# Miniprotein binders against q9bqp7, part 4

Target 1, 240 residues: q9bqp7
Amino acid sequence: VPQNWFPIFNPERSDKPNASDPSVPLKIPLQRNVIPSVTRVLQQTMTKQQVFLLERWKQRMILELGEDGFKEYTSNVFLQGKRFHEALESILSPQETLKERDENLLKSGYIESVQHILKDVSGVRALESAVQHETLNYIGLLDCVAEYQGKLCVIDWKTSEKPKPFIQSTFDNPLQVVAYMGAMNHDTNYSFQVQCGLIVVAYKDGSPAHPHFMDAELCSQYWTKWLLRLEEYTEKKKNQ

## First folded at step 3 (miniprotein)

Design A4t
Fold by ESMFold2-Fast, scan of step 3:
Structure A4t (fold): chain B 240 residues (1-240), chain A 86 residues (1-86)
Amino acid sequence: as target 1 above (240 residues)
Amino acid sequence: SPLEELLYRIMDLLLEVERLLDEAEELYKKGDPEKALELARRALELAEEAARLAEETGNPELIRWAKMLIRVAKDLIEKIERALKK
């Protein structure tokens, strides 16, 4: 399929604020039914090299920690990431009152790690919000849409434990961001245009987070790669 | 961390190398060896850069895969160059 049939940007939309834009960040609930999620598409279309590296990492971790230790480790990584996202949603949402558990997480190294990034974030338009590309038939749950240094971005927050990064969540991050972007730009629940991406990697020890900014051209390049992954997923399901 | 950022960069390079090699092989099969050679040579250049960066990280999986892709690229280049002589 030609890329010009499914552009990432919507010519009918603007990134400039309108009077009709919501005064509070949007939080559209995720409806998971028949349509594949972005993460599912990426997970089921990993290259042989990606699968090999992930399996080798799992085997090494299991040898070091044991089966039960590995499960506990991955569960802890997941829970830390979930709580980090919950804390960020609370910090960025004007409507939420922080709960005692979220207040404890605000003292974590991950939150300290992102402080310098948060200073440049404003104009939040969506938080933990579902997106759906009706034409391409995929769904996702994006972390945040806000202005970063004056540019409207899909922002993806990542946590990293420096000694043993989780390979699966590391290498497809740009594809995940542009998939959310393209879906949001063509989702009737949203009225604005987003053209930039930002991946923020936060560190457990409080070391300054690394921002990976993606301009419109880079987003278009990764969008082409995302469309190929989506086509691979569709072909695999049709041929099974 | 600088290490995490470097790992992201190495993986992006390796994925691009694989894409270029797949495209070069397809072009070669379709009878465009000149374009195939151009892409295979670009793939080798990127694979060598990925190997250099991987060695700086000490990550054995990345080092191994970068070296493997270098070998694949060199073998493909040799194959295409032989075909161009015929």
Scores: ipSAE 0.000, ipTM 0.137, lowest interface PAE 13.8, mean pLDDT 78

Design A5
Fold by ESMFold2-Fast, scan of step 3:
Structure A5 (fold): chain B 240 residues (1-240), chain A 86 residues (1-86)
Amino acid sequence: as target 1 above (240 residues)
Amino acid sequence: SPLEELLKRIFELLREVLRLLIEAEELYKKGDPEKALELARRALELAEEAARLAEETGNPELIRRAKELIERAKELIEEIERALKK
């Protein structure tokens, strides 16, 4: 069956709290599957421009650091990002048992960077939780669903060494957010509707994080772009 | 909504264009250039309609995708036409 355009929002759902919603944030585990993940789709459908820029950046870094130095650098960036996400999950989780063990994770420059954002985050509904779009057949692991300044958002935490003051500078991050949003809105494991996104870019030196808020209209625009990327992925898969 | 119906129509056209181009490429490789040319010309026609509708949305990715398919169709048509002249 040919897959046509599909809406990001579910007309059968509301952003109001459902009485049957759990009192603690949901954390549905990601199941290993043949179904492609959001990150896999995006990685396999990079534009020629994105591939060129990535390869050029890689060549510059290898020239500066050497191959082993570049490998160490990228490994450290990955580890810092992982620790940042673990710290945020701990901060936003209601569990007391994580406090003492993870206290050292709470003292990074990245955590200092997001403090002003966290003050505006409340009503956490999901943390590090799996989503699946049953109709469009893709899966993902989202960072957080919570109210930001009173609006229910899919929130994606990013680390960066360079300033990202414009949403365009975050590359495919808006596509990740809307892909997770569309999946969650049509996933039977969830009962609520998310219409807004938030990309938070945190900095290692503790400089104030840049929040990129995406209202429903902007999310709808990026959703169209995500659908095109998903179609490109499906086409490439068929040509194997 | 009218916008959702327009988006559905554009996606339907883009998918049909891609289907026709793939089938045309396969027919050309199998040694049926006449039928390949027929399908490639149909793909171009639909791709141009998709581009027109995409411009109405102002969405740069839809416009880019439609234009890519137009170019792919034109290149295939030119290749088949060159082969038929030989």
Scores: ipSAE 0.108, ipTM 0.581, lowest interface PAE 6.1, mean pLDDT 84

Design A5p
Fold by ESMFold2-Fast, scan of step 3:
Structure A5p (fold): chain B 240 residues (1-240), chain A 86 residues (1-86)
Amino acid sequence: as target 1 above (240 residues)
Amino acid sequence: SPLEELLKRIFELLREVLRLLIEAEELYKKGDPEKALELARRALELAEEAARLAEETGNPELIELAKFLIEYAKELIEEIERALKK
C-alpha cells in the first residue's frame, strides 16, 4: 500500500449531466511548471526490466534500420500519433468548420481503424484538456472524456505500427488513464465524475481498432499501482 | 482479483524470458552456442505462453511486448543455428 493513499473517485461528484455543464467540450491548456506530469513520473520510475527492454528494442531497431533510419522511424511514429490525435479532436469537436479545414488529416488508416469505436462515442465533455490533482500535486494532458456505450470514460487513443512494433514504455497505458481520471475527479476546473477508462488501439492498415474497457474495479486496482509509482518518484526526487 | 493474478503470472513469465535471453546472448558471445541455443529456445516457449495469457487480458501493451519478445527470441535462435551450421 502507498504511504500517501488517496481515493480515485470523488464522492461529492456525479457522472450525470447537469445544466451548469459547458455546451462545448472543455480544453484547458497545460501549463509548464515544476509540478510533475503523469508521463514524467512514469518515465522516471520505470523498473530495471522496463529500461532493459526499451534499450534492447532500440538496439535491435538500430541494427536493422541504422541510426538515421531509427531516428526517422521514431520521428514518423511520433508524427503519425500526433496527427491521429489532432484528427480525433477535430472529428469529436462540435465545430463542422474544423472538419472541413482538416480533411487531409481524416484520411489515414488509423481513422478508418477507429470508425466503429467512434459510432459508440457520444457526450464529449473534454478534449486535449489539462488535469491537475490538487492534493497529490501532479498534472497531465488527457485525450478525451466522453461516453462510450453509455458510460463516461477517460479515453486514450493509441496507434500501432506494423511490422515493427514501437515500444515506448511497458505496462503503463492503464496507469496513464487512471492517473488522468483521479486528477480530473479532484480538479476544481471540472464538475463531473469519471469512473471508467477506455484504451483504443488503432492500426495503420485500417484493421478494426481494439477497445480495452476498464470498469471502476479495474480502475481502482491500477490507481493503487499509480500511487506507488508517484510515491517512488517523490522519494527519488527528494533523495537527489 | 482474477485479473491481478493473471497480470502477476504474465510479469513472472516476462521476467524469466528477459533473464534467459540475456544469459543466452552472454553464452553465445563467450563461445558456448549449444547452451545459448537451449536457453533461447526455452525463452521462446515462455514468451509464447506470455503472449497467450496477454491475449486474455486484452491489454494492447502487454500483447505487443510479448510479440516483440517472441520475434527477438526467434531471431536469436536463427543466428545461433546459423553459427552452429558453419
Scores: ipSAE 0.006, ipTM 0.154, lowest interface PAE 11.7, mean pLDDT 79

Design A5q
Fold by ESMFold2-Fast, scan of step 3:
Structure A5q (fold): chain B 240 residues (1-240), chain A 86 residues (1-86)
Amino acid sequence: as target 1 above (240 residues)
Amino acid sequence: SPLEELLKRIFELLREVLRLLIEAEELYKKGDPEKALELARRALELAEEAARLAEETGNPELIRDAKLLIEWAKILIEEIERALKK
């Protein structure tokens, strides 16, 4: 049991639409500060197995592409992911600024990959929005909060491209989603309750994206693991 | 389509493998190596099935991902088995 245990769900909140809820998706800007981000906590607390597999993948890639080629490849993967997220924000936003966005962002294999998932997404509440857990002192930038097949979810969009480290798209993604969820549920900038998660893995070649749905029970289980990772991060920071 | 059904089965297996491996690591850290070993061995079985099905798709990313989970399961099993011998 984590020493600083705190519930993921907020009993004072509802997942149902409220008349007082904003008609446009929220986009709270992420402020730079000393409070650790979800991604920083996870990166600093990887298991020995995760580190080993990631290092093995890096070595293989460097052998294949050379050091400069590997650096260029990883930079391009990062850029493609960034553009994929920008395209999804544009697609899901009802804002008039959609007309002014680069049309090239909307045309990729990744966007084709997620089309069948997007058909089931509605009622967007937040896009590229900052969350902060005021009690547990961590921050994050979540991708999307919307209804997926009628259930309000924290949705995390992931890209998959050969070769790519499987670790972040598999091992830590559920923890990332529940960390955002717990923060949002206790962040005064938001008024609603999220109890479900969705991880969507999109493919560069346009093959169908896979949705990994997380119900409330599963989210609660991963939340406990997230709290342990956060505790480990805090202890490492104190003990150095 | 037959490909869609195959992909759904592979993703279900990969998701279950990840769940089992995460749970096995937690049990191992909490001092329950016997239960952790049981879950890790189950994860290996499912990961190997996922790899076999992934090879049927010819998708190199799915094949790689399944093989990475096989490797994780094997490493974890070896660690737990070593601890149990002590």
Scores: ipSAE 0.000, ipTM 0.151, lowest interface PAE 11.3, mean pLDDT 79

Design A5r
Fold by ESMFold2-Fast, scan of step 3:
Structure A5r (fold): chain B 240 residues (1-240), chain A 86 residues (1-86)
Amino acid sequence: as target 1 above (240 residues)
Amino acid sequence: SPLEELLKRIFELLREVLRLLIEAEELYKKGDPEKALELARRALELAEEAARLAEETGNPELIEEAKELIELAKFLIELIERALKK
């Protein structure tokens, strides 16, 4: 798929806030159908290098923890990530009703890790919201759209455990962010333009989170790579 | 920026390490342990260079990824060397 036929930015949209923009962050529900998700596309089109690293990581972990221990470890990592996202949605949401059970969620090391990043986040436009690229036929669920240091960004929150990092690493994380960005910019449920991305890696021990900012040029470069992955997925599906 | 140029160099280096390790494993499985060992040793040298550059960035995730590739290269070298002793 040629990049110039499917641009990441929508020339008919403004990156500036309008009076018509909702005062409450958008949360469009994810509806499942035969259209592939961003995560499915990326999972099904891993490079040889990514597959090799993932398999070696899995073997190492099973050797150290046993099969049952590995299953418990991965379940725990998944639950911690889910709780982290729930806590961030609560913190960034204007809705008062979410606070009743959330006092314990706000005490994690991951939340401590992102405190300095959150101070630079404002103007939240969307939280845990579904996006669909109507022409390219893919769907996703993005974490957050907000201003980071004055720039409107698609923000993706990641968790990392040291010394045993999981390999859903920075190479696919930029692709995930731009895929959501391109979908949102062409989704009729949204009226604004996003041109920047932000990947925030939070640490379990509370060490300061690492923000990875992506400007418009970098987003355009990763968008081209995302289109190639989407084309690979489409070809693979035709040949199944 | 100087940091952006450094990151590009590190990522290129890490990709080359992975390429060499995959090729080394394929050669080892196809019964060419001598060539496999040559590539695995080269991968280790490049992984160590990537780790040195990663430390200059202060990025803990990047440092850890480079160190994991060093350990993986060492593992493959040990495996191949063991096969050659027989």
Scores: ipSAE 0.012, ipTM 0.369, lowest interface PAE 9.0, mean pLDDT 81

Design A5s
Fold by ESMFold2-Fast, scan of step 3:
Structure A5s (fold): chain B 240 residues (1-240), chain A 86 residues (1-86)
Amino acid sequence: as target 1 above (240 residues)
Amino acid sequence: SPLEELLKRIFELLREVLRLLIEAEELYKKGDPEKALELARRALELAEEAARLAEETGNPELIEIAKDLIELAKRLIEYIERALKK
């Protein structure tokens, strides 16, 4: 258990749409500051098992591709992920038309993979938007907040070349989602409550994406683990 | 719990496999292919043990990790053996 527990949900907020809500999704810009990001906290507090898995993957790729090939591969994977997120933002934004974007941005196996999930997504409230937990002092940039099958979710889009049928195979992804959720629920730039999460793993070959839905109880369980990681990060930084 | 002890053993084996493979590659680069081959073969033995234990957990990700390390060990062994034939 964390020493300084804080609730993930804000009892003062509702998940119902408000007439004051903007007609377009919110896109709060990420501010440059000394406050740690969710991804930084998670990177600095990886478990020995996570460090091992990343080092194994890196060594395997270097063995296969060489050091220069590995750098090119990782750069390409990053670019593909960036384009996938840009395409999703365009598709989900009511103020954009597909004709205004590069045609190739909208044509990928990843976009084909996620089509059946997108049919269940509506009521988009935020896209590529910054969140800050005002009390716990961390920030993040979330992908999407929208209704999935009628439930308001923080949605995180992931690309993968390998199938990931179980949520456990996404490592820190559940922690990332609940960290964004807790931040948004306590961020004055937002007025609504999110209680559910969704991790969508899209595949390069166009195979159907796997949705990993997280209900309120599961989010609360991962929230406790996130608080422990944040506490570890804070202690580590004090000792530097 | 019995499961926690099993998982601990599996990850101990997987970490040792990776350590041995990295050390074998370094020894090969430094001109000691015989010792490199010895370490790579040991890594294969431990990777196969980890795979057997991973099957007991029914965890597909652990099984895949162990199988990937078996493949890496076999490839390194083949590479070193080929070099020694010179």
Scores: ipSAE 0.005, ipTM 0.266, lowest interface PAE 11.1, mean pLDDT 80

Design A6
Fold by ESMFold2-Fast, scan of step 3:
Structure A6 (fold): chain B 240 residues (1-240), chain A 86 residues (1-86)
Amino acid sequence: as target 1 above (240 residues)
Amino acid sequence: SPLEELLERIYELLVEVFDLLQEAEELYKKGDPEKALELARRALELAEEAARLAEETGNPELIRRAKELIERAKELIEEIERALKK
């Protein structure tokens, strides 16, 4: 149990729509700061097992593809992921002006993969937006906050290439989602409450994406684990 | 996800730096030190950006790799600059 426990949900906030809520999705820029990011906390507190598995994945990929092949693979994965997130932000933002090259990206296998999920997404509240937990002192940049099947969710978009997905972020995906949720629920720049999460894994070949829905109870369980990681990070920082 | 995007951005920068340094070394070897210097200086800029982003992750391996590329770029720049003086 974490010693510095704090609730994920804010009892003073409603999860119901407010008429005074902005109609335009929020996009608060992430500022560089000494306050740790969710990504920094998670990376610095990886277990020995997670580090071992990531290194083994890298070694196997290098053995199969060669050094140059692995380099090409990682570069391509980065570019495809970047384009996927840019295309999703464009699709979900009514104020975004599409460019010719962006229109071409909207036809990717990853975008085809998520079409069934997107049909259930509405009421977008935030896109590529910064969050800060002012009490627990951490920051993050979330992908999307929108209603999925009628429930307001922090949505995280993932790309996967079968059979060799990027393993590192898979271990901590639920922790990342709840960390953003807890931050947003206690961030003065936001007025609404999020109680659910959604991790969407899209596939390069266009096969249907896998949605991993996290209800309030599951989010609370992962929140406790996130608090333990944050506590570990804080303790390690004190010993530097 | 922000972590995945940050890691992918760092990897892309590291790959680009490696490519620029390889091309700069090849151009220098083939007798085009002016263009080699241009590419090596670009590589240093991107390597320094990769190091800044790597430090945000707190991943010691990424930080080490980025710093190694910074040193490689600086060494190549110094070598080319010395050649241009002769």
Scores: ipSAE 0.000, ipTM 0.100, lowest interface PAE 17.5, mean pLDDT 79

Design A6q
Fold by ESMFold2-Fast, scan of step 3:
Structure A6q (fold): chain B 240 residues (1-240), chain A 86 residues (1-86)
Amino acid sequence: as target 1 above (240 residues)
Amino acid sequence: SPLEELLERIYELLVEVFDLLQEAEELYKKGDPEKALELARRALELAEEAARLAEETGNPELIRDAKLLIEWAKILIEEIERALKK
């Protein structure tokens, strides 16, 4: 058990919308802070196995593409992911306009890939919004909070290229989702409760995206693992 | 539980294989290909054992991870052997 255990769910909150909730999805900006981000905590506490998988993927790609080709490839993958998130934010936000946006951004294979998932998404409450856990002292920037098949979820959008046999950091994706969830549930800038997570893997070739739904029980299990990673980060910070 | 003991053993093997392969690569780069080859071959043996045990669990992630380590060990062995022949 983690020494600084704290519950993921807030008993004083409900997942049901109330009349005082804003009609527009929240977008709280991420402020520069000494407080560690979810991404930083996870990157600084990777297991030897996770480090090995990333290094092996890198070595394999360099062997296939050369060093310059690998840099171009990773730059392009990063850029496409960023554009995919920007397109999703635009599509899901009723207040955003598509004026002057890249037409190709909205018609990418990744956007085609998620169309069937988007049909089950409604009641968007937050987009590209900052969260902070005031008690556990970490911050994050979540992609989306919305109802998926009637259940309020923290939704994390991931991109994947077929047919490339490369390894994504899928081991930490559930931890990232629950870390955002726990922070939002205890962040005074939000008034609702999230109990479910959804990881959506979109494909460049337009093949149907794969949704990975996380119910409240699974979220609670990953939350304990996240608390252990946060504790490990704090201990490493003391020894630097 | 027996499953927990098995998972713990698999994890320990995977970590040991990773450490051996890193050390083998460093030795190879520093001009000690014979010792590098010895460590890489040992890593392959342990990675194959980890893969066998991972199959017993039916866990696709552990099976994949063990197979990746096997692939890395085989590629490294082939590279070192090729260098030693000329």
Scores: ipSAE 0.000, ipTM 0.156, lowest interface PAE 12.3, mean pLDDT 79

Design A6r
Fold by ESMFold2-Fast, scan of step 3:
Structure A6r (fold): chain B 240 residues (1-240), chain A 86 residues (1-86)
Amino acid sequence: as target 1 above (240 residues)
Amino acid sequence: SPLEELLERIYELLVEVFDLLQEAEELYKKGDPEKALELARRALELAEEAARLAEETGNPELIEEAKELIELAKFLIELIERALKK
C-alpha cells in the first residue's frame, strides 16, 4: 500500500493549538468490535526472526523458572506494567484526588525511573485514550499525548526489568507509536495533529529511563512499515 | 532505513548466538566438550558484536539481551574448560 494513498499526517489538520482548549485531557473509551487493534496486528505479523527470538527467550525463562514459575512471572510483569500505566495516568492528570487515591502506586522503581522524563512533559492532551483510523479500519489505545521538550508527541511508556526484557516488543514499538499517531490524526474525536513520537523505557530498579524521540521524518518512515504490516494482517485473516 | 537494517542484523546475531549456545550445551551433555567449546567461543564472539551494534541503536532491551548472552557464553566456556582440565 502506497504511503501517498494513506498519509500519516492529515493535511486538513492544523499544527496550531485547538481553540476549544479543554482543561481535562481526553479519555475516549475503547469499544471492542471485529476491527483489529494495533497490538493484534503486530502480534499476528511478527517476522520469523522476531518469533524465533521470542521462543528462545521463552525457553530460557522456562528452564530458569519452571513452567508454573514462567506463568507467574509473565502475569507479574503484566500486572506491574498495568500499575505503572495507572500511576502515570494519575500523575499526569490535573485532578488532585486521583493522585491521593494512588499514593502507593507512585512509590515504584519504575516511577522513580521516569522522574527526569516527567519534568520535561507538559500540556497533556490525552491519557489512556482510544483511537480509530476511520479509513484503514484499525483501533488502538494510546498511553499519552503531551508536549515533550516543547513538541507534541504520542508517548508510549514501556517497562523493562533486568535481565529478562521482552525483546520482541522492542522492534515493533516505533510501529505501535506511528499506528496510534496516524489513527489519531484521522479520528474525528480529535482535532489536533501529532507529528512526533516518544518511547520511554522505564526500569524496575529505578535506573534512569531511556527516551527514544521520533521526529516527523522518522515517524513517516515507520508509517510505511506499519502499512505493510496491516496489509499482511489482512491477507492472513483471509486464510483463517 | 539504516536503523532498521541495523536492528535486523542485531536480531540475526542474537538468534545465531542462542542457537550456538544451545548446540554447545547439547554437545557438552553428549560428551563432546572440544566441539562444545568451539561453538561456545564462536557464540561469545557474535554476542560481543551484537552488543556493540545494540549500543549504536540506543535500544536498552537489545543491549540487555546481548549482555545476557555474553554472560551465558562466558559461563558455558568456563564450565567446559574446567571439564577439559580433568
Scores: ipSAE 0.000, ipTM 0.205, lowest interface PAE 11.3, mean pLDDT 79

Design A6s
Fold by ESMFold2-Fast, scan of step 3:
Structure A6s (fold): chain B 240 residues (1-240), chain A 86 residues (1-86)
Amino acid sequence: as target 1 above (240 residues)
Amino acid sequence: SPLEELLERIYELLVEVFDLLQEAEELYKKGDPEKALELARRALELAEEAARLAEETGNPELIEIAKDLIELAKRLIEYIERALKK
């Protein structure tokens, strides 16, 4: 159990929309600080299992592609993911940044993959927006906060070339989502409460994306694991 | 040393379990749930063996890895079995 447990949900907040809520999605800029980001905490505290599995995958890929081929592959995957996120922000924003539509066609596989999920997304409240947990001292940049099938969710968009039909195959993604959720719920820049998460894994070949919905109970379970990772990070930094 | 041989055997088992689980997941996605289930069950057997051997080493990291792979195998088996019943 974590020594410094803190609740994920804020009892002073409601998930119901307020008349005072902005009509346009929030986009708070991420200001770089000494305060650790969610991704840094997770990267610095990977479990031995995660390190082993990642290293095994890396060795297999290098064996198949060579070292230069592996580097090119990983760089390409990163760029595809970045462009996918840019396209989604444009699609979901009412003040669309004019992006060449033929560019989106080059990434049509991922965008096609996610179409059936997008049909169920509405009421966008935040896009590419910074969150900070003042009490637990971490920051993050979340992809999206919107209603999915009527429930307000922190939504995280992922690209994958291989099938990820099980939430266990998404590794730290559930921890990332609940970390953003907990931060947003206690960040004074936001007024609403998010109790659900959604991880959407889009596929390069256009196969239907896999949505991994996380209800409040599941979010609470992953929140405990996130607190343990944050505690581990803090202890490692303290011992440097 | 006997401990070094034991550690090597444990890592060999963990690698095989990982490979079997990944192949099972891919077979399931390709529409072959029966073969996927066979591989997932094999992975569970090997993961349980790795866990027993890891306990002999007293190495908490190996014990944790083996236990996590057991849970992953069990969940994959449950998921495939449920899909086959529908």
Scores: ipSAE 0.000, ipTM 0.174, lowest interface PAE 12.5, mean pLDDT 79

Design A6t
Fold by ESMFold2-Fast, scan of step 3:
Structure A6t (fold): chain B 240 residues (1-240), chain A 86 residues (1-86)
Amino acid sequence: as target 1 above (240 residues)
Amino acid sequence: SPLEELLERIYELLVEVFDLLQEAEELYKKGDPEKALELARRALELAEEAARLAEETGNPELIRWAKMLIRVAKDLIEKIERALKK
């Protein structure tokens, strides 16, 4: 795949708010499809090095916690992440009908961690919404599209139980964000263009979350790398 | 191959650095900054060795991982040293 033939940004789209944009954030459901998801592409194109590091980490965790303890730990991490995303969707949604649910979610250290970032988030256009790149034929479920400090971003919320998870997800997170961005920019279900990304790493102990802002130039650089991963995935499927 | 043995050594160093940094941060939070500093400095030494070996492989991902751990170790050392001055 030649990177110059598949641009991340769509020249036919504006990054500014339009009166035709829905007043309620878009939430297009992800339909199960034979078309690969962003997460599947990334998981199936991990380098030997990434696989080995993850396997070594898993082995050490199993030695520390036991097999049952490791399963419990990973299940808890997954559930905490899921609840964190549900809380953020609720908080950023214009419907305020979840008063009791919101009260319980606000007790989370992760939600305390992101408070200072949420103050800079406005103009929410999509929440937990499906995207598909119609030409490159991949799908994804993005967390959020909103203005961060006045710039329209694909925002990806990450949880981290410092310091353990810091290493495990860092290198593919930018690829995930730009993959969603490129898909949304070429998805007929959306009419606007996003050119920036934001990865927010929230901490369980409530310490201030770290925002990692990605401008248009950085997004273009990671897009090139995403295209290589997608090409690798396609090649591997053909060679089965 | 010699490259596969080198890669194994780099991974072992990276895992050890991660474990040392985690233990150092926990000790710092529990009020033992002297022991935390000792472990954080050891982590930096091993991270720098991992970076040197990663450069020899020419693998950009390993070089990036090792350099990231060097930054984390240096930041933690600075944080602990600042706390010890007070």
Scores: ipSAE 0.000, ipTM 0.171, lowest interface PAE 11.5, mean pLDDT 79

